# Designs tried in a protein design chat: miniprotein binders against q56y42. Part 27

Target 1, 350 residues: q56y42
Amino acid sequence: CSNNTSNITTFKPLKLPLFWPWQKVKMGPLSVSPMGFGTWAWGNQLLWGYQTSMDDQLQQAFELALENGINLFDTADSYGTGRLNGQSERLLGKFIKESQGLKGKQNEVVVATKFAAYPWRLTSGQFVNACRASLDRLQIDQLGIGQLHWSTASYAPLQELVLWDGLVQMYEKGLVRAVGVSNYGPQQLVKIHDYLKTRGVPLCSAQVQFSLLSMGKEQLEIKSICDELGIRLISYSPLGLGMLTGKYSSSKLPTGPRSLLFRQILPGLEPLLLALSEIAKKRGKTMPQVAINWCICKGTVPIPGIKSVRHVEDNLGALGWKLTNDEQLQLEYAAKESPKSMIQNIFQTR

## First folded at step 13 (miniprotein)

Design s51
Fold by ESMFold2-Fast, scan of step 13:
Structure s51 (fold): chain B 350 residues (1-350), chain A 98 residues (1-98)
Amino acid sequence: as target 1 above (350 residues)
Amino acid sequence: SPEEVLQKLDELFKEIQEALKRGDLEAVRELLLRLWELVYRILEEAREKGNPEAIELIERFFEIFLRLVEAFEFGDMEAFKLLLDELKELAQEIKRAL
């Protein structure tokens, strides 16, 4: 018997999502908010100026995200500088454990961590032990998503197979509910998907740099493959290091070390920044909210960074509405007219 | 040869600095990956020869290298230059331990 889809949906139509936090998206076996948050800055003394005196504000920002229905938090075992290596995981674990909003519901938070492909992680057992170390720092019994932080295919293809076996073992042992990858290009994404499938392990997520400043041919190919294989794309750096916030322009550069890079790139972004500003004004939104909303419109789950309560407040305004197709095309056209884009991660594969 | 590999290491640091001076960030990206790949091969050889002193220095090199990569992607060129100089000095220590 042939299925008649029109008869099935006639009396119970599905409405278009407006990306409210409670309108969860599927990510393998997980249900996640349409936007998550990244914790890269937590413990980063060199590039963000992290100090432990900031922990109270970071905890307030985390609680605000939870109160507003955000349940996806991305971290990594390599986050934190010097003696604070692993500090991002330690802080996230502390905040989850102490949460006023999570009394008895700590397992409703989806923790996605990334395991570094360090050159000395040469056995699947070492990689499983990296997962156990992350669980210890996070003070949880099971991760939502265990991710390989980058591919070793271009320089150490045999190490990569060992790391993939490590992901398989994490899943089989119940240490992670799902597995994912980061910085995988189109060809390598298909290869790991097929490898994991032979072992009965579904690949649930692919995390890559994706934004109006990083929407080249490779990003579009990765998105297409993700859609075909049932993988969710997690978009990192959705605001392009802050270049899409509207806080900076060729006439208003940031103070400090980033000014050298921004001086070179910002003049090339004028068409895109103008389009973002125009749509933001028309919608009564901020430029970051428009940039994040665009990522969600493309079917990705963006993970902007948590740095303060104010950043979380602003980014939450990216939810509950949707850019029209015409607005999306306007932004994409303006991005193509802009001669500069973000440099991809050095480990981003084909 | 081992001497050829170490010479290539010095050449990559010079090429990275020259690419950075001209603002060719895509060239810097490609050269950083080449540097990572070369040092990975040096680590493999140090393990095969059973050289714990060299292995420890090379592992520290990779830790600093990852901070360099973060600085580069974050756009902190001051931190990038500082870390690149630190890696150049560490590379000389690695050569002495091989």
Scores: ipSAE 0.806, ipTM 0.923, lowest interface PAE 0.9, mean pLDDT 88

Design s52
Fold by ESMFold2-Fast, scan of step 13:
Structure s52 (fold): chain B 350 residues (1-350), chain A 98 residues (1-98)
Amino acid sequence: as target 1 above (350 residues)
Amino acid sequence: SPEEVLQKLDELFKEIQEALKRGDLEAVRELLLRLWELVYRILEEAREKGNPEAIELIERFFEIFLRLVEAFEYGDMLAFKLLLDELKELAQEIKRAL
């Protein structure tokens, strides 16, 4: 009768949700939590040190996110290193299928995957088949959102049209509920929006590097175009690869090979890190929570990475409150005073 | 010409290493895109000529290149350097297969 043999679950303490249903964000036909999670680390043996022994802890982190109302999970068909290529999709699919919290509600999870613009994906049929392969790995019959991982416009403009037609066919066949793009700049966003619109397909999302470390003229222009065209910006790397967490400074570098990059960038971030720390202390929040909340306040949907239960627990604290306009301006001024910013993805278009 | 394209390949690897030594990450980003574009042109020619061995090597190059891009963006400069050296060796194999 209950999930507890002692019948103790018949009475539970009052527990308020982390956010209310009316705080969900519209993304085309989709209604998503104000923050999602990325799964880039899942299966990444080279850079993150992924091991299959970590799967139980990743599953616990996934369940924690679901329990707190998170319904958007971003993955890609290229995630996972070497023989584990596609492993991120396989793990996400397994966790959704096995979820006790989702019994009868698996379809409420919005899975956003990205299809790589591999140089050998030369037909729209091949791109549709990439979508079908992702559905197979995820063990679902329909994606929430199917995304083109990057633009080929600068080196293979004819391939790009083929890939765009593939997105149209995915949508028309009902394989995806919405379509989006990743690493598209303002000019390419207008072009694909118009291409899809003439074919009856709305462009629902644009995923781009966006954070207090990636708030230059280009990011602001992308956000402006997204707002004008009714496209939702999904902000990836909202914590700047961990530089905005407060765990690292010029005197406290991460262990291993990442210390080389952090040594170069962190000293230039002191004004921003100080502002984040001050606001976090004033609010009784962590620096990552403030940095993620800033992305939400800008009208984006951030997708910090799921790496551990502790990371998810902390990041969930970014929800249920908002920075004031003055706090947002303080962070933005401090970011402009910081001489360093994130380097854009090589495929980020104009 | 094919010979000019192959000569530029070695030049780009050298320029990437020099930019990395300077800590000029914006230059590294631009040069990586140029390297990707150049190898894409080499792939198109290999397909036109019907060279399966070269095509297989070039596709492997792109797979390793995407790992290199991930290392660069993640900030793992040791992984970046190791993968860059692997790509340089593979580029020599590609030249021999063409």
Scores: ipSAE 0.823, ipTM 0.927, lowest interface PAE 0.9, mean pLDDT 89

Design s53
Fold by ESMFold2-Fast, scan of step 13:
Formats: sequence, C-alpha cells, structure tokens
Structure s53 (fold): chain B 350 residues (1-350), chain A 98 residues (1-98)
Amino acid sequence: as target 1 above (350 residues)
Amino acid sequence: SPEEVLQKLDELFKEIQEALKRGDLEAVRELLLRLWELVYRILEEAREKGNPEAIELIERFFEIFLRLVEAFEYGDMYAFKLLLDELKELAQEIKRAL
C-alpha cells in the first residue's frame, strides 16, 4: 500500500533512504555510495575497442561520478587485454591522483580491486605480492577492499586455502581496509566467512552477478546469507550486458558483436522489458535507472560499468528516488515469467 | 593415462562448439569450467615433471582462456569462436610439448 498523499503521517521512525549519493551505505568498516562503478572496459581492446585516445573521456566520466558523490570504484588486476594487462588499475590510479574534484581528499575514494585466482598463484606470499602490485599500479598505499576474484574450490581446493591466507595477511599488514570475495555461492560464502572469522578478519563484501536477469535460487540464497552474516552484496552486471536498457528487444536486436547472444536471450525477455518500460514511463525515468534502482532496493550495491560520460549521466539518475514495494514485485514477477535469464559466471560456486 | 587426458581435451573443444551451435549456453558454461579444470591438471603434471616449455604454453592458454570468458560474458560470440579456435591450436602445441 503506497501513501499517495503529499503529507506523510507520523509513524515509528524508520530510515527510508531515497538513495541520495551522500546517504552512505555500510560495507564492513567502509561507508560507500548506494551505487558504485566498475571499470572492466578500461584497457579492454578486444571487446570494447579500448584505445588510449579514450582516456580523456574516461577521466571526464570518472570526475562526473565523483562530483555526484560516488565514492566506490571496482577494478581488477586482470582487467586489460594483452600488453595492457593491469591497465584498468593504472587508469583508475592516475584519475584519482590527478582529480581536481578530490582536492587532496584522495583517501575518500573507496577502491575495490579483485585479485585473479591464476593457476600460478600458489603461495600466500604470491597473493600478498599481487596486492602490492595492485597498490603500485593504483598509486595508493591502502585499498578499500581487497577481493578474491573467484573461488578455486571446485578444481583446486588446496590453492583456495592458500589464497584465503593471502587475504588474511593483506588485512593484518594493513594493505586493505576490508576483504571480500567474488563469484562465491551460498555454501562457499559461509565457509570463507567462518574461516576468516577464526583469523579475526571480517568478510565485508560478496560480489556476484545480480540483476532482474540474475535472481535465481542461488542469488536469493546468497542475499539471504549476506543479510544474516552482515556481508554487503555488490551486484555486478546490473543491466544484463545492456539487455535491460530498452534499446533492444526480440523485434529490435543489436547490430554488432553481441548480436548472436542477444538473438538467443532477448526473445525470452519481453515480459520483463515491458514491465521496465511501463514503470520507467510512469516515473519519468529510463529503463537502466529502474533496473539499477531495483538492485539498490534489494539492499545491494550495484556497480554498472563506466564506458562513457553519457552512461554515467544516465546511471546517476538511478539515485535520489525509490521503487515502491508493488513496483519491485511487478518487476520480479515479470522477470520470473520471462522464459530466459542470464547464465551464471563459469566460476560461480555452490 | 596422458593419452586419455589429451583425447578428453579434444573432445571438450568439440562439445563446446556443438553446445554453442545449438544455443545451449548453460552447457557451454559447464564445459568451459571442465576445460579450465582439465588444463589446470595438465599444468600440475607439467610442473611436477619439470617441463618449462609446456608450462609456458599452458600459462598462455589460461591468459587467452580468460579473454574467452570475457567474450562469453559480454555476449561477443564471434570473438568467442575466434578465441576458442586459438585455444584449440594452442592445445595441439601443448600436446606436442608433452
């Protein structure tokens, strides 16, 4: 039941945030904006067509996000193709260092990086050195969040224990303010939480694919565990590779590299795309803004990708308002009735 | 046996291509993980036997494989097919180095 009056009646005090950028969300010891941004496209030559000539526009997009109160930026040591391996971290570090908007307050930016579970990272010392290499590329002395990029439990459980020890050492040495994980399923999330707790290290974040296209049984179980254990869920791919933008449908497929996958999935998304369009029109918002706002309403912190100034401008419109419970249910029902959904990451565990 | 392991590698590439052709993305996901797991085991054996040529080729395989995963996640099936073919050729080089 929505209250449709301009006057809100007095009730028991409840903090009902409108997701303003300055209304920070707790993430372990950190205070972050309700939405962050990811930097996967930075240095990605193969899929995004990255060139160094794009750096000025990426820096403008970064500054726009900062100007509008965004303080969480997600990257990874594996981001960047070929010779540009690590380029996402190098660019983020450069932009933070050079920022006119920060004016010497560079420590107010929460940098979350992810350390790849490469098959050659076989000692805890190597994993700590991966963290030190990321700090060097980022040109900072401490990370906000150091994350394990994926679990090796299904194929190399002994390697995983070594990587967990690496996370503990990063925290104990003060190289990271908090530790997190990515692509961990319900069972493995509990196991690492309990392991870290025995070592005096709190697990602050779990980053998984989570969107109106990725809310299967496993995602719902992960969210439930996060809520029970005080872990913040960071939702990646909140727009489903662009499928939730409203630019594409079963009758209007993209031209270009993604066309084959979109031909496979988009025909099954019509109920969800219709519901997103209707709510967006009613609210005077875009479909991406509604899809991101839904992730925030679920208590997650979404990290849509920074690709251009225009994308940042649009995504910032996901903040400062809130979907009603009825609108959330309408979207969830439409998603469930859609015969297609996004496939899980290959490293997503149980 | 080493021969059976290498034959399974060739079979996985074929199964991935067939799954992709029929649009079974869930099967592609599962087969990609199996391919990663199998090559990880090959790397462990190469380390144990002290084969630096094979180790270098296998590490290059994993670097290209992560690009393949990015292509799959981004939905670029053309890039996916090109990278899969590149990995198939590299797998034959690995087989020759063992």
Scores: ipSAE 0.775, ipTM 0.914, lowest interface PAE 1.3, mean pLDDT 89

Design s54
Fold by ESMFold2-Fast, scan of step 13:
Structure s54 (fold): chain B 350 residues (1-350), chain A 98 residues (1-98)
Amino acid sequence: as target 1 above (350 residues)
Amino acid sequence: SPEEVLQKLDELFKEIQEALKRGDLEAVRELLLRLWELVYRILEEAREKGNPEAIELIERFFEIFLRLVEAFEYGDLEAFKLLLDELKELAQEIKRAL
């Protein structure tokens, strides 16, 4: 266990948190904020245009999240392009280590990393070593959640069993407090849950694309299974690559290559964007805040990306309130009336 | 046979490009998974035969392929096309090394 020292309290102004301690979400043995943040963009030169000159602003955004009670940060050993492979973990580790806000309470941060199912990770020992490499890059002694990034069931079922044994060993060796999976569909989620249970390891989390643009039959079935088995769903891409922000329309496309995808999808989203805008206006909130709050209301833990201080400031406004059942239904009906939705990750299983 | 597997590889690249041209992103998704699965089988065969040159090229293929998948998921179709062309060239090198 980590050293737990009580801080001596000095007189400070009373500051109310964005959420109360009883609003924290159970995730296996963990207690996490109702929303976390993803770090996919950190080190991604190709798709996000990452430059090391951005590190100071990313650190400032990270500190803002901590200051407002966020304790869940998701990363992956595959994040970072080319020579910057692993850079997302290195940056997160640096920011945690250097944090003045944490002041020796680095263990209060729940780090969730994902281990890639690379075709050359053929032994449970290699997978445990992937975890040790992530711990080294993060400069921490133990992960909150160690996750398998995708299932190999459709092409390499024997490799999958080896990777599952790797997760078991990580847990047994105390390298991770909990284990999870990413991009697992309903059938495969039950299989890994049962396998891990046989080994005395609880399955803590299932990370999947889940948003008002990704709430199809499969997402709802995954959520149902998660609820039944006591697994927490971590919802990635809760803003649909920014399409749910209200910043873009057919007449106001994003700059750069994503504009081609947005030209195809945005015209089909008018019913959903109108419903988001109406509820946001009524509530005095932004459209991203409403979209994220919807994910929270569904019992998931969304992990929007940390890209700037402004993005974190806005996303934090998703906390401390709840959509009514009628507002949730309005958004869901509007989403069904919108003929376009996000394409799922290629590795998402049945 | 090995020759049939390599022919299937070329066919999948053509099918991906055709699906992309018509804007059928769901077809692109399915074809990308099939391409991943096929190259995985090629890797297993290269390991069995003990071909280190082919193994190195195939592992590089998977590294670029994961970048391609990321570009596809992010919706960066320009990056996707560039990476797909890079993979197509690498596939020819793999064929020569086998």
Scores: ipSAE 0.820, ipTM 0.928, lowest interface PAE 0.9, mean pLDDT 88

Design s55
Fold by ESMFold2-Fast, scan of step 13:
Structure s55 (fold): chain B 350 residues (1-350), chain A 98 residues (1-98)
Amino acid sequence: as target 1 above (350 residues)
Amino acid sequence: SPEEVLQKLDELFKEIQEALKRGDLEAVRELLLRLWELVYRILEEAREKGNPEAIELIERFFEIFLRLVEAFEYGDFEAFKLLLDELKELAQEIKRAL
């Protein structure tokens, strides 16, 4: 029968942010979320199987990241296969421009792109033009961070100086708010920092492979130099190509062409995978969330890839909490006792 | 000599294939860098001699090489092998244009 409903006060709980403003990290003049996202898969038909029919889902994943306070998105002028070269930048630009969540605040998104050190980019003017081409594809007037994608020091040291002058000119012309580098080792990182300093340009970021599977002597030395010089380390492949997700084990390998890599590495990761699983269960978190949180706890800004709404939703759960020092040490000890790690990029310098 | 440089190119492709067959990924990484460095030297010489046909082929080689590096890092060794074979064929075209 009918119930006489009194006017009941409905208390709607406030939505707490995944992180607080003081948890944002400084990268030169920029204030960025403690985790960003990479867009390598966008336009990658060969390795990831990208199709344009995926664009709506990728846009939804991008909007979910924005809604949860993510303001750092990493791309590159070389991302996209064949005819889709530059497609990652074009899609990111489209999503920013069309974003209903931004409501005219498109400039609050920090776009970090990487300019390839192609052997035919021989003048600083060509490198500045590469920046202008990226701005055109992204449909923005200024980049958050303009990055040199790799060092030419080992094979073309004179070209590297030209590319460094290109970064200086991008900054001086106001095309980028900050400059950074990718795959620079300890010695080259100091050299570019000092070179840029003589020109009044601060080195803002250093992007390198860094994770529980990539925390060797060189990574730790790069991190130490970054801390000393006020450079923010952007950690790529924070999940070790998916090996730290808990989805795979020596008895549960991925199907297809990547199975050989996983077969070689996964058996050597058992101590680390066990430690990740134990901490994840104790915390009510997923193994990817723990692995990403570890990168954040080390003072780096991880950039896991945007592949799906579900993947972004899970990775966002890495925010809003912190591993204890004891949990961090447990993971680091397990990683050290694991006989396998990721192979470094071929351009990773000394 | 130029002939020795081109012979070393063929040797590197063979060494990469053998290292991959053994599953020696660290050796593959080192050999890929050596291959990049060697082809860069060939590009510098082609520029000095003013050989536009060779320069175009070598630039195409580097574009494919970057896809090869990406496949290697991603762990897609089937894509890696296909791209490596494409680079071997292109290397023969480069030799003919030099």
Scores: ipSAE 0.846, ipTM 0.934, lowest interface PAE 0.8, mean pLDDT 89

Design s56
Fold by ESMFold2-Fast, scan of step 13:
Structure s56 (fold): chain B 350 residues (1-350), chain A 98 residues (1-98)
Amino acid sequence: as target 1 above (350 residues)
Amino acid sequence: SPEEVLQKLDELFKEIQEALKRGDLEAVRELLLRLWELVYRILEEAREKGNPEAIELIERFFEIFLRLVEAFEYGDWEAFKLLLDELKELAQEIKRAL
């Protein structure tokens, strides 16, 4: 008696994505890098101490992101303080236009801007004109994603329908390749999805606060709805206003304006910060890289802020590797021990 | 009525300051949304009555309010307090223009 070996033809399983910048994720009709960057700090004099002398460093940071395969950049028409209102869009547009790295392929950058639900934007035509104004500031012919910055449902439901019609018209006129929303809660997200679907417009993205400090029931419900409806969640503040960087602890609180917030939240974050530090050391990574990688592991596209070349370089290290399921659970368990969650945006709907 | 709306505006500023003083950030969040809603209603009435001076002041109020929201989200309480005081003064100007 001899053992008979059957010829088994095995196909090698496809390598699991390690979130390399070239391993694009689908976002409606768009292919985007697994992580993008936000530009909230650009032109913000009040909170970020922006000065025009910083523009050269911001441009270098932008080029570094492009060189490393990042193609998603998020901005808003309301970004910039006082007389610098719209400055974030103007700077992003200038950097795209002047980019030597793009070599005439400026259209390969996915620009996501957000249109403020200002109380004076009362017609769909005015909202389409807001899009045209953003295109002018950005110096581009078409946006990757046109987003409504927040919902007016709780205080001006008739205005919201007008703004939704504006998004429909932007898409139909070819001013945007895709439509998204920001700060929409679970109930309102379903409502806009259905409204747009009946008009032949797919909802491609939902941008919400999502991090290890913002993974409560509401965030999980939003993620579940996004998965069911084929919407990509864009996670803003993936580093929790800097609380997940490891620079602060209960024994090393920031001095100055954020002290009240940090005194209330940081003492409960020691288990989470220790778990982040442990995993970072084990993986040869930084705590911000682990926190961002966690957002990507959840199927979101995080948009950490561009502040400096050093910050972009560090954040790029969130790509090219993946947390295990056990590491993710360890972080999530440690986060649940926090006595406080991150403060939600005031415009975040139900 | 307009008088009831203006009285609620003063009450909301006081409640926001008291909530911030006790560190009740969820209460501050809810009160800020209520303040936005109330001033939105004031804008609607000013447009109906055709008051361009009040409309201009209210539009400036909303622009500053968005900076206040950013300060709140960032946890910059010094910026928040300065902007809240600016909005309180602007609200008194709005009352005078109505």
Scores: ipSAE 0.711, ipTM 0.895, lowest interface PAE 1.7, mean pLDDT 88

Design s57
Fold by ESMFold2-Fast, scan of step 13:
Structure s57 (fold): chain B 350 residues (1-350), chain A 98 residues (1-98)
Amino acid sequence: as target 1 above (350 residues)
Amino acid sequence: SPEEVLQKLDELFKEIQEALKRGSLEAVRELLLRLWELVYRILEEAREKGNPEAIELIERFFEIFLRLVEAFEYGDMEAFKLLLDELKELAQEIKRAL
């Protein structure tokens, strides 16, 4: 009999890069991918359920990110739980060192770590030693960005000056290529910028909670100051703890320990979730991809969490396209109509 | 006075629990910062008096407190409650060591 089935030779389509080299974002002396990844979950047994059996999958996810041009990875010396404190840095260092994709080009990865403003870090020398300890755990000679994890200005202004001097010394000693801050508000951001400038040190990045759920007056003021001073805003929690994924609604809450928080916030987010869903469907994208793309369109560098190969695959789909100005406005108006927003970090300054 | 400072510590734990029961997340955030600031003052006094036992306990308090802050930011209220209870017990040890 005649064969009525199509005889199609299956071939893998030639994939264009997710972004071109000229679409990399300038961050001080650094050239970074338009999106990076955060490694907060790595070593976090209590909140994420990290186990060492997950390391192979995390390494595969890391390699997938590298393969697709991602060169910015954010970590912290405080990431990990109990005996695994610093484990995020150790895993990232191991993956960089062992990477088959890098193969002798380990210096092409921009490692951004954050140094905790622990109450016992009372000298600039101790803060420089914190940087050296991070370098040891990461198994690298120089960080891309050394960041102060939070400001002590509201409770320990003298400690803050010591920590700022520590950042200056890290830069002067060549331990970091650039210096950044995290959880700094508009007033404090100007103060550290001016201080560092008097010492000949450029401030390259400001990391703050920034998303469609965290775009209040202070975030917009921080963004404006960053633009004016040539500082790049790194946006953390770009998916609002997963609330912007579309997996949850007021009628479809998670059953785990986060259900109380989600029950409180999700009902207020229905207009925003609807707008995200409509744009995602129109674009053939996922809701997380639209939410991340919005952060990129605002000129920030989002760092969603790297947790699995599947999560990295999805998040990479946020690259290679842009929301129109009308789509951005639609999302922003929907977000303003939502009465609930994310609570700021306790250390977020004015 | 030292007694007033320690009394304020107990009051803050109670206020955090009540704010959490009401679902007042912004109130919890503000109370957590006040608790951090108060314990920081207690640490400064312990250093001035040269009390190494109290200093060690207070530094452990801050390590657990940072895990509590992560739980709050992540939205894991079950972990938050467990860590809050652990901090309450440690606060009683700190009071005894002062």
Scores: ipSAE 0.821, ipTM 0.927, lowest interface PAE 0.8, mean pLDDT 88

Design s58
Fold by ESMFold2-Fast, scan of step 13:
Structure s58 (fold): chain B 350 residues (1-350), chain A 98 residues (1-98)
Amino acid sequence: as target 1 above (350 residues)
Amino acid sequence: SPEEVLQKLDELFKEIQEAFKRGDLEAVRELLLRLWELVYRILEEAREKGNPEAIELIERFFEIFLRLVEAFEYGDMEAFKLLLDELKELAQEIKRAL
């Protein structure tokens, strides 16, 4: 008899990548995914309720991000509560080292950590040692990006120069592939760029609060400067602490600790939330996916937080498509009719 | 005088509490930066005078202050209130050590 069968065969759907190689973005010498992830919640017992029993879930979320092409992970040496200070770096390092998905390609992950401008970090050598301590916790030989967590310009301008010299030395010693800053405003961003350039160190990234809720005059000026100077803007809090998820409204406030913040901001957000909802429905996407995609369309690299597998699954849906110019304008117009005041970081400089 | 600097510290805590009570979160943000700046100056003086007890208390103040800033930015106003009270008590300890 014939070996040919008329049986119905079911083909497994081909898994297309969420983004193509040409959609990766340049950050100095680095090539990164169009979206990264932040690890602020890892080790934060006070505000997020972190428990070590959560580590397996966080590791699964990390692996899911890697499987879908995410190669940028942002952390900080100050992340982790009390005795767990540095825990975010320790967990990220453990997950990278143990990763079954990486299988010896650990160096393909771009780790961006931030070094706190603590008042006792008074020498460039101490700041270089902060970098070495981060490398030890992360269990890696070199960082993708070493970042200054905030500017001391408003209270300690002489300390800032010392910290900048520390960044120069980290780069020259090969401890970091690139250097960046966080919470730098327009004036200080130009100053550090020029300071580093005269010393042969390119400034690769500027991390600031940037979203449809944080698109004020200063954010626009920072973005303009970044574009002019070849600096990549890393956008933190791209979902406005969850206000852009569609879960909350002025008539549906959260219960608990964040209710005061949400009560102040949400009542003005109805036009923006409606525009997000309309575009999300039209595109077959979620409101968070639209909000993150908007940050990507603006040429920034958003870093939403890894809190669960479900959050990573949803956020990954922000990739592989693009808002039209008209959709972007619709969202920006709606945002103008809404409070844009997420509370700025206390250290956000001029 | 040193007494004037320490009086400014008490006044800033009062101003932060008043701004918070009226829901002026932008004023709270600005006053928190002023508090950080003032305590930074107190640390510089403690180092110059060689006061290890005060330096240790002030460094602990900054650690708790960063947690306060996180709570404020995350919108956890219960944690913010608790940490602000903790910092106020620590400020009194710092005064005693100076």
Scores: ipSAE 0.813, ipTM 0.925, lowest interface PAE 1.0, mean pLDDT 89

